# VHH binders against Dimethylsulfide dehydrogenase subunit gamma (ddhC), part 5

Target 1, 240 residues: Dimethylsulfide dehydrogenase subunit gamma (ddhC), of Rhodovulum sulfidophilum (Rhodobacter sulfidophilus) (q8gpg1)
Amino acid sequence: DSLNAGNIRLVDPEETVPVIKIPDGIYLRTPNDPDDIIWARVPEFRVEMVMAPPVHPSVGLRYRDEYPEQDLVVQLARTSERFYVRLRWVDPTRDMSTLRDRFRDGAAIEFSESDDSVSYMMGTDAESPVNIWYWHPDGDRVESLAAGSPGSLTRLDRQPVTGASEYRTGHGPDDSQWIVVMSRPLASEGDHQVSFERDTIPVAFALWQGADAQRDGLKLVSLNWIFARMTPDAAPAPGN

## First folded at step 20 (VHH)

Design y01 (from w01 with Y107H)
Fold by OpenDDE, fold request of step 23:
Structure y01 (fold): chain B 240 residues (1-240), chain A 121 residues (1-121)
Amino acid sequence: as target 1 above (240 residues)
Amino acid sequence: EVQLLESGGGEVQPGGSLRLSCAASGFTFSSYYISWYRQAPGKQREWVSVISSSGSTNYAESVKGRFTISRDNAKNTLYLQMSSLRAEDTAVYYCAARKYYKFGDRHYDYWGQGTLVTVKP
């Protein structure tokens, strides 16, 4: 059961995971198809997600008495042209509203623009920023953002990242899940667009549960960096 | 002591409506996801609907468009408005509570004792 996180390899902070090279001969009808069979050939790993520490008093006031936890299941892949991220996590409700008293779900992957000396919590400073891909459930819009510190989130001029998602209702809320794919061309112009011309890229993740009124700094985050290795290894045979 | 007490069950005709309630006590109701489950005779328990603390909802396909889940945090009460009832909706209906969901966690913290809904064919 892929919905059982226990069956998926847990990746600890500062561990390395491979970016699987998808063979060139594979035709992808839709670039960001969450249900593409190719994902069965990309190993899954899971990351423990915990509530981000509050950086502003207003965030602290929104904390619950007991903090939710989450396991984020991640797949990283690349073709000769694009870098792909597939994320999935349990979510009992599909939240896409941006109404005043409603909050939408969200997911993000964060890339260090340099090395792991950069803070995984939205960068260290302006000279050591991060590039963030932020997925919006409404319209599957993915924003390419940059940050040098908490609260310094900035929309980049170039928006090369695209995405697609599906909400899969299971037999109950405990096996219902979001599945999100984000991708962009390997090469991208513009400041603060992460370069994939590196052997290892520090990555981190964030989730927002709209149903829990999570937004902005109130979010689930992975701990420290995980290192994505841009390996030339082809996708393995089907099966995780 | 934590309690979830369902009420409002009864006998109704097909096409009829019924409103169930689940009264909660002994825990911070407003911070929990609350679900309705049901178990028909001879069948496994199945999920019906869930509502988050903020009011986000989800429904099983079998009840979507017919049932409405809601909550009153001030009253620590969960509701299930059922309409267009069908014979197959006959079951004992349970409310269940938990704070959050993640992979591998299928356990609810609290369950009610259930209330019987009978829809005559």
Scores: ipSAE 0.848, ipTM 0.936, lowest interface PAE 0.5, mean pLDDT 91
Fold by OpenDDE, look of step 22:
Structure y01 (fold): chain B 240 residues (1-240), chain A 121 residues (1-121)
Amino acid sequence: as target 1 above (240 residues)
Amino acid sequence: EVQLLESGGGEVQPGGSLRLSCAASGFTFSSYYISWYRQAPGKQREWVSVISSSGSTNYAESVKGRFTISRDNAKNTLYLQMSSLRAEDTAVYYCAARKYYKFGDRHYDYWGQGTLVTVKP
């Protein structure tokens, strides 16, 4: 159950991965359960995470010479009702502080609202925006956000995304990890809410390490879009 | 020269308290994760606690609620306050410094020589 990224398939930027359709009649105990056995039926794939280049002077002031590269383990699934993402990654500390001088951990998945011509760095413009699901650990809140460019982040009026998380302390800081599930109804209306009525959805990811004072533009990001294939109804593929 | 130097070890009775120190020199202490490890006789080294540069902490389940890790960046010193000590806490305690964590890399940049803690049955 520990993160063993070496045995998990590495997905390169611009690769396509399937969204696993969970058959009808299989029910999750709760909508967002990081420990649900159903996740064993959903293949894991690994995404390389690197420090985002500083795009704002304030980020540059906090930029270190050395930052860790991380592996983000991702699972994508859907039922007839909801779209699910499960994320897990190694984190030596659980950071949940909301104090001004402290920083909390965070994770996000970004969806292109149109196609892969949109910049994976928070969209291209107002006509080519992205929908971002942002999770923070204090209360397992997930915000649905939109952006067309860096600095244009906006909280959407509708907040249909929910989440749940678990922090597991391992035998050491190297195998301690966050496990986060975020989900939304498939049919969600509202401006800038990503549509799942598509064959392929470009997705990208971000992580914030609160222990390293990461926040805002100082974050780990995936290298480019990964394409989530919305597959027809089928039995779940074997998991790890 | 880079150095981590543990101190504060000794003999204590069960239920007692002890405070360990780890003095760092020769590197930018404030930018490192610092961990305590311990190795009991005949056992493998095990992780005890970690503290980030920002002061966030984590503990092994076996010491949670009894041990407190802290740091003083101005003094380049790491501390481990141990309370409610048990016989099974008997070990050589080491401090180790690591700038950042990367998957698959278990290498620590620096290790101390260790300090012995003995909890008499």
Scores: ipSAE 0.829, ipTM 0.924, lowest interface PAE 0.6, mean pLDDT 91
Fold by ESMFold2, last read:
Structure y01 (fold): chain B 240 residues (1-240), chain A 121 residues (1-121)
Amino acid sequence: as target 1 above (240 residues)
Amino acid sequence: EVQLLESGGGEVQPGGSLRLSCAASGFTFSSYYISWYRQAPGKQREWVSVISSSGSTNYAESVKGRFTISRDNAKNTLYLQMSSLRAEDTAVYYCAARKYYKFGDRHYDYWGQGTLVTVKP
């Protein structure tokens, strides 16, 4: 799990990335294990993360110029029965503090509930129907949420998403990271839960860095949707 | 004019203690990650510890349990309390500041000039 940017493909907004099918019958010791050997066989990609812009365009321009860009390393995988996402990012310190604000401390993947997804930016409080998997570091809690109106997030009645995490100290703070896995059954149902019965699904990402006490934590978002391809093309045989 | 100025170095016996300070000026200290690094003669610079703007910390394994990093944002000062010192802790100690960490970027915005710690054999 290298943090070397030159070896990990940067994915631009609106690109399509494959969800890698893990063969059935591979035995995983625990669900969501971030250190499972199978993750070494799933290609990683990078997504550029920026401070969430406000709705007003001129403030958003200055806002983007004044805040850092970060990379999130992502892996998307599935079996015949579950969808998995693995996220990792540089974080020089482990922050396990509890907060009242559910989106100031953690990591998330956002799924569009519709295929008409090209009209908005992730990280704004735009009105759109989305399903969000939010991971919180205390207790490895993952919540399935819906967003469909400005400033309104709803915890869904069904909570089928689980997760696990590891904080790994490297050779220094530049090489220290969170690693988070979240997963859900492909067949899980409930109002506003993402359907995996689509050929492609628009996805976006968010991070909260709880170490910045003066800003109530930083919220970083990917700039726009990328498209997770659930059905593989006619790819070369395994082992190549 | 940005400045990071380390102080508090000196000679100490094995098992002894020292407290290093790093006085900061010319930037918004409270919004930065501040780190200690060290470089022993003939060796590569290595990381010692880091503290976030909110006070969260991390330590290199070689110093964990013996060194404590802290900050006083009102005084714009970073500290390193060093205890149970060993000969291998002999090095020039530097403080360094950066506002954010980014995947693949090892650049620090500001570095101090260092203070020498010598632990007698």
Scores: ipSAE 0.463, ipTM 0.787, lowest interface PAE 2.1, mean pLDDT 78
Fold by OpenDDE, fold request of step 23:
Structure y01 (fold): chain B 240 residues (1-240), chain A 121 residues (1-121)
Amino acid sequence: as target 1 above (240 residues)
Amino acid sequence: EVQLLESGGGEVQPGGSLRLSCAASGFTFSSYYISWYRQAPGKQREWVSVISSSGSTNYAESVKGRFTISRDNAKNTLYLQMSSLRAEDTAVYYCAARKYYKFGDRHYDYWGQGTLVTVKP
């Protein structure tokens, strides 16, 4: 069952996961197609998502008595041209609005611009920042952002990241889910655009559940870094 | 003691309307996702609608456009306004509550006992 987190490899913090090289000549039907069959060739791994520690007292005041948990299913792949991230998670409602007391859903992947000495919590400082790809459902926009600290989130001038999403309504709220694909050319110019010319890239994740009034610092996060290894290995066949 | 108590069920003619209520007590109602489920005779229980703590809603395709889920947190009450009722809407309707959703978790924290809705000429 693809909707059963228990059947998907759990990746703990500081573990390594492969970035699967999709063989040349294999293409997605459409860029960032979340339902492309190619994803069946990319192994899924599961990341436990927990409420982010409050970085500001105001965020702490918004916490519920019981903190929600979530599992994020991740796939990482690359072609000779692009780096791809596919995220999916259970969400009983599709939240698109940011009006007044309504909040939209969101998802993000964070990259260390250097190594794991950088804080996974929005970077260490201006000299040790992170690059964040932030998706929100409004027109499937993906923003390329940078941060050197929790309060320094900045939208980059260059926006090379694109995305697409699908909300799948299941038989109930417990098997309804977002599926989001984000991608960028392997080579991208501009400040704080993460380089993929590395063997290992520390990555972290974030989710915002709009229905739970999550926004800004009130979010679910993966703990510490997961190490994405750029592997020359071709994507395995489905079922491998 | 936690309790979900459905009410408002009854007999109604096709095309008619009915409003169900689910009165909650014994837990922080306002922090929960609350869903309506229904089970027709001889059929499996099926999801009808869900509403988040913030008021976000979702509906099964079979009831979309006809049913409206809402909640009054001040009254700890969930509602289901049903319109354009059909024979196939005949079922026992249940309310169920849970705080969050994630892969592989199908468990609800609380269930009501149900209220019967019968749509017949």
Scores: ipSAE 0.854, ipTM 0.937, lowest interface PAE 0.5, mean pLDDT 91
Fold by ESMFold2, look of step 22:
Structure y01 (fold): chain B 240 residues (1-240), chain A 121 residues (1-121)
Amino acid sequence: as target 1 above (240 residues)
Amino acid sequence: EVQLLESGGGEVQPGGSLRLSCAASGFTFSSYYISWYRQAPGKQREWVSVISSSGSTNYAESVKGRFTISRDNAKNTLYLQMSSLRAEDTAVYYCAARKYYKFGDRHYDYWGQGTLVTVKP
């Protein structure tokens, strides 16, 4: 897996991307193996990631020119029973959990419970909450969280999301990368667990990079929602 | 003016040890990723090791377990402790600095002039 911007389609904010349905019965060594050959069958796309804050005052992304930026490579897939996301990004060093950075190191995908103008990082109000899958590198621990606004984060009673990862050292720091898979059963229970029975689902992403005791660590976010299309392009077979 | 000045190179017997230094000036050393690269005669430059601003490290497979990168931000100095040296480690060693890694961008902001390490046959 080379990171080549010219070969991987850049997806703009508010664009719709398909969740690729892969056949059931393909044997996986583990549920979230980031190196499984099945991932070669799933198209990659990339999303521009910028340092927080995510809002740019005028002419779009002007202030971003002074901040670090990164592309996140994403794959979205499902079987008849489970939804998967695979994330990969350049990271020159493998930064495992430390006490100060334990909750800030990692990767996240955010799912909106609303189809429109809800804030992509946190909900904009209590009526439009989001479900967040937050991966931690120590033990590949994933938490399912809900948020409606800043300061309203809630760890959910059910924790159905699992993950696994691999750090791959390349031929240099500029092609060394994390690769992370998170997945959950399509069936959901309880408030604020995202429903995959919708036609499209707004999604957004975040990354935490580096370990810095000075509290100036890096958090990168996607700029706005991308719409994950769950609905197949073709009509079901008759009798289904 | 930005400077990266390597030192500590020399001749070493196989199995021996050597410590390289890279003294930095003219930029905020503590906020940069600093790397060691090397170039053997007739070969392309290759990566050896990198250290982040917070001290996290990574190594090329060929040197892992034998070389240790470290930094002293109070002295603006990068180090490479080399042990169990082999003939294949003979090269000019360079330090290089960059602030961020970006998708598809392999450019470094600053490079040193290099220091020669020779491992005798």
Scores: ipSAE 0.509, ipTM 0.804, lowest interface PAE 1.6, mean pLDDT 77

Design y01 (from w01 with Y107H)
Fold by OpenDDE, look of step 20:
Structure y01 (fold): chain B 240 residues (1-240), chain A 121 residues (1-121)
Amino acid sequence: as target 1 above (240 residues)
Amino acid sequence: EVQLLESGGGEVQPGGSLRLSCAASGFTFSSYYISWYRQAPGKQREWVSVISSSGSTNYAESVKGRFTISRDNAKNTLYLQMSSLRAEDTAVYYCAARKYYKFGDRHYDYWGQGTLVTVKP
């Protein structure tokens, strides 16, 4: 079952995972095609997502047994021109409403602008900021944002990140899922745009379940950083 | 005592409409995802629709555009408005409640006993 992520390798916090180099001459059907066959060549890894506390603490997240938990399936890839992130997660409902009394789904990937292990919760301070790609389900708009601390979220002047998504209704609500691809050119200039000219990039993730009225700081987050290795790696055989 | 009790089933002609109800008691209905399932004779139980605590909905492709799920938290009641009914909609319809969805877990907290819907000329 392609909707089942149960057999996908769980990545531990602070573990290093490869960014797969897609060979030259191979292109997605569309820039951010969530269903491109190329993704079968990119290994999936699973990230544990837990509820963030309403108010950011220096340490500690909500226990997975106390609040809904989620697994985020991640694929990281790059061509000679672009960096790609593909995210999959189970979501019983497709929440896209921007109405005042409704909440929409969301997903974000956070990059540390520093090689240092700064706070994975929106950076440590102005000197250790993060670049956040925030996906909006309504129109598949992806915002490039920056933060140095909780509450310091800022929209950047340049918006080089694009995205596309697919919602798949499964056999039930428990295997229905979002599939989201976000990407940008490898070379992108501007303050607080993450540089991909690095060997390792700390990455973290966030999810918002609109159906559960999640918004802003009420969200699911990954535990600590995962380190994306940008060094060229051989393309693995199709696995998932 | 926790209970889900379906009602509203019966016989209807093709193209007809029917409204099912699921009355909940004994638990905090408003905080649960509630789903409709159905099981046709000789077939496996299949998911029909779900509604979240906030009112977000999802439908199986087979019923999309024809069925509408809704809930009244004040009455602790789930509804399924069925229209344009077809013979293949004939089944026992069940409601099921789940607090939240956990990856890999397909367990529902509570199930109803079902109500029979028969679509025939």
Scores: ipSAE 0.804, ipTM 0.918, lowest interface PAE 0.6, mean pLDDT 91
Fold by ESMFold2, last read:
Structure y01 (fold): chain B 240 residues (1-240), chain A 121 residues (1-121)
Amino acid sequence: as target 1 above (240 residues)
Amino acid sequence: EVQLLESGGGEVQPGGSLRLSCAASGFTFSSYYISWYRQAPGKQREWVSVISSSGSTNYAESVKGRFTISRDNAKNTLYLQMSSLRAEDTAVYYCAARKYYKFGDRHYDYWGQGTLVTVKP
């Protein structure tokens, strides 16, 4: 898994990317293994991650001048029974816990229940429901959450998503990374759980890096929806 | 204006110990990742260790279990406790600072001048 930006395609907002179907005869040794050989067959893409808008306007003015840029490397795959996402990003240290126990690393994928490509994060008043898979490094815990507006998160009654991760030290902190896999059965149901019975699903991403002791961690989000194409013959999403 | 100044280098016998310091000024030390790097004569500079603003650490495999990085944010000082020293640890040791790590970005905001560590044969 290279961290060289020139080798991995940057996907622009509102582009359509394929979810790669892995043939059912391919053996998966364990669920969610970040090192499974199948990942070599799934094209990677990267998504630009930006600092999330702060709640208070005065904080936003300060953070706008110090705008960090980060890329998230993503792979989307499925079998006939299960949807998988693999995420990787640079993280110089492994932040499994802190003395204050509230500033850990984290990663999420967000699924929209609508094809509303123009309402995403436009003034933080989006009213379309989203299903969020949020990975915690502590025990590889994944939560399925719902959000209908910024700052409103609800843990869902059914928790069908599982995950696993690896923290890999490279030749230095610039090459050290988290690698996270999350997955869920395609057939799962429940209030606000995303349906994979669509040709195209809007997705977005978030990261939390808990190593900043001067702040409540740094949260990064993707710029807009990316459209995940579930089938090879799916019609392109609006705005493709 | 910004200063990173290493000290504590010297000559030591194999198996011995040294403690390096890196004194920082001119920036908000407590909000930065701080790293140790080293460069042996005729070789490329290589990473040794890093410590986050919250105290999380990481180490190169070659020094893991023998070196300990720490920081004192009240004194704006980074430390490297080196134990079980070997001939291959002979190098100039540098501290370096940056606020964030980004995919594809190898840039450090600040570098020190270095301190020499020599492990006798």
Scores: ipSAE 0.434, ipTM 0.762, lowest interface PAE 2.2, mean pLDDT 78
Fold by ESMFold2, fold request of step 23:
Structure y01 (fold): chain B 240 residues (1-240), chain A 121 residues (1-121)
Amino acid sequence: as target 1 above (240 residues)
Amino acid sequence: EVQLLESGGGEVQPGGSLRLSCAASGFTFSSYYISWYRQAPGKQREWVSVISSSGSTNYAESVKGRFTISRDNAKNTLYLQMSSLRAEDTAVYYCAARKYYKFGDRHYDYWGQGTLVTVKP
């Protein structure tokens, strides 16, 4: 896994990216192993991560000038029975701080429950909530959550998502990174768990930094949906 | 204006100890990642260690367990405590400051002039 940005394509918002089918029954050292050799066969893509817009922005606050943009490197894969996401990003130190602060942090993938366009923020105000897989470094805990509006997170009754991570010290702090894998069976049960029975699933990403505190509550999000295509080269028939 | 000034270098016997300092001025030291790098004669500059604004640390494998990075934000000073020194630790040691890390970007905002550490053969 190279951290060279010139070798990993930046995916624009609303692009479709493939979920790579990998063979059933291949070797994995441990569940969700981020260092499994199979990941070398799955194409990587980059997603631009930006500071989430505030509810009432200050006119004098220069968000783009004061806060860095971050790239998240993503891989999407599946077997016949299980969906996987692998996320990696630069982190110079291995600690509870993932983006330069000491407050509760995490990484997440958001799934739309419908094929409709929804907000690129964590939740939606609309009729369909998003399903969020939230990873925390402490114990590789992954929670399946629902969100219907910004800041409204509900832990779901079923918790079918598992994860694992590795921190890799590179040749220097600028290529030292967290690598996180989260996965779940394709078959889903329970309200608000994303269905993988669709050909294309809208996904978005977040890196969560801190809590409700103003400066320490920084959250980075992808600008809009990326569309994960579950079946290679296939598109839904017109008039689904 | 902005300055990073290393000190504490010198000659030391193998197995010995040495403490480097890096005095910072002209920027908000406490909000920066601060790193030590070193460059031996005829070699490329290599990373030694880093400390975050919150005090989290990381080390190159070659120095892990022998070197300790620390910072004193009240004095705007970075330290490197070096122990169990070896001939291959001979180098000019630099401090460097960077506020943010971004995937694929290796630029540092500020560099010091360096301090020489010589470990006798």
Scores: ipSAE 0.447, ipTM 0.780, lowest interface PAE 2.1, mean pLDDT 77
Fold by OpenDDE, fold request of step 23:
Structure y01 (fold): chain B 240 residues (1-240), chain A 121 residues (1-121)
Amino acid sequence: as target 1 above (240 residues)
Amino acid sequence: EVQLLESGGGEVQPGGSLRLSCAASGFTFSSYYISWYRQAPGKQREWVSVISSSGSTNYAESVKGRFTISRDNAKNTLYLQMSSLRAEDTAVYYCAARKYYKFGDRHYDYWGQGTLVTVKP
């Protein structure tokens, strides 16, 4: 059962996970395909998601009496041309409304533009920022954003990241899930576009559950950094 | 004491309508996902519908367009409006509550005792 969290490796904060090199010559139906068979060759790891610490007292007032939890299943891969992120999580409802008075689902991956000395909570300052890929459920838009602090989120001029998603209805709400793929070319010009020409990249994750009225700072996050290790080109991709 | 009490079940003809209620007490109802399940004779329990604390909903394919789930947090009550009822809708209907969903977690915090719906000519 792919939805059994116990069968997927739990990755703790500050642990390392591989970015799997997809061999050349592998055919991908589309750049971003949540159902591509290639993902069976990329190991999944699980990240515990918890309510983000409140950065302002007003956010704390919005918290429920009991904090929700979530498991985010992550796959990281690259071809010779693109870097890929595949995210899965259980969600009993599809929340896609763009109305301001409604809440919608969301997901994001955050990259340190330098090293792990940068705060995983939206960067340290303007000189130590993060690059964020933010997925919108309406139209599968992915925004490339930057931040140096919790209040400094900015949309970048260049938007090289694309995405695709699937909402899979199961036998019930407990096995219904979002599956989201985000990707961009390995090389991308522009300020605050994360460089993949590194051995290790600190990454963090965020989820917004529209059904739980989550928005902005009220969100689920992974704690601290997880280190994505770029594997050598000559290394074979491990199987599941 | 926590309690979920279903009501509104009964006998109805095919094509008829019925409204079920689930009265909750003993917990913070407004903070929970609430679902309807049903179990037909000799069959496994199956999911019918869910509603979140914010009012977002989802339905099993077998009941889409015919059933409507709703809630009144002020009254701590869940509802299921059933229309265009079919013989295959005959079952004991249960309400169940839980706070969140994640991979591998199939546990509901609270269950009702059920109410019987019989659809027959």
Scores: ipSAE 0.841, ipTM 0.931, lowest interface PAE 0.6, mean pLDDT 92
Fold by OpenDDE, last read:
Structure y01 (fold): chain B 240 residues (1-240), chain A 121 residues (1-121)
Amino acid sequence: as target 1 above (240 residues)
Amino acid sequence: EVQLLESGGGEVQPGGSLRLSCAASGFTFSSYYISWYRQAPGKQREWVSVISSSGSTNYAESVKGRFTISRDNAKNTLYLQMSSLRAEDTAVYYCAARKYYKFGDRHYDYWGQGTLVTVKP
């Protein structure tokens, strides 16, 4: 049951997951198709998402009495040309409004530009920054961003990341879900574009639930880093 | 004590309208997702609609365009405005509350006892 997170391997902080190499002979119909059959060949792993610690006093005022939890299902893959991230999570409502008085859904993956000594909470400083891919539900636009600290989020000059999404309405709110794919060429020029020419890349995740009035620092995050292994001969992939 | 109490059910002719209410007490209503479910005789319970704390809504395809879910947090009350009612809408309607959704979690924190809606000529 793909809708049962319990059947998907839970990955704890600081664990390693493989980036699956898609064979060169496989052609994708479209670069970021959330429903491409190729994803059936990429193992899923699950990450527990928790409310981010408040980074600004104003965020604390927006916290609920009880913090929501979420499971994020992740797939990491690469071709000889591109790096791919596929994210799935349950969402009972589709929130895409860009109006200021409304909240929209969102998702992001964060990459350390160096190692795991960098803070997973938007970087440590200007010398230890992170690269963030932020998905917008309105138009499936993905922004490439950088941060060295909370509040230092900056849009990069180059925007090489693309994305696509699907909202699947289930039989109920508990099996309705977002499916988001983000990708970019393996090689990318420009400052703060994460390099994939590494054996291991620390990654972290964030989700915004529009229905819960989440935005900015009020968000769900994965704890600490998960290490994405880029080696072609990855260890046996986690099974579902 | 936590309570969800549905009301407003009754008999109505096809094409008619009916408004259901769900009165909540004993918990922080405003912080919950609230859903309507229904169960027809001899059938499984099915989801009808959901509304978030912020007012985001979603509907089952079978009721989309005909039903409207809303809430009044000041009154701790959930509503379901039903229009263009059909025979197949006949069911016991339940309200249910939960704080969040995640994969594999089908558990609601609270359920009402239901109110019967009968659509017949």
Scores: ipSAE 0.832, ipTM 0.927, lowest interface PAE 0.6, mean pLDDT 92

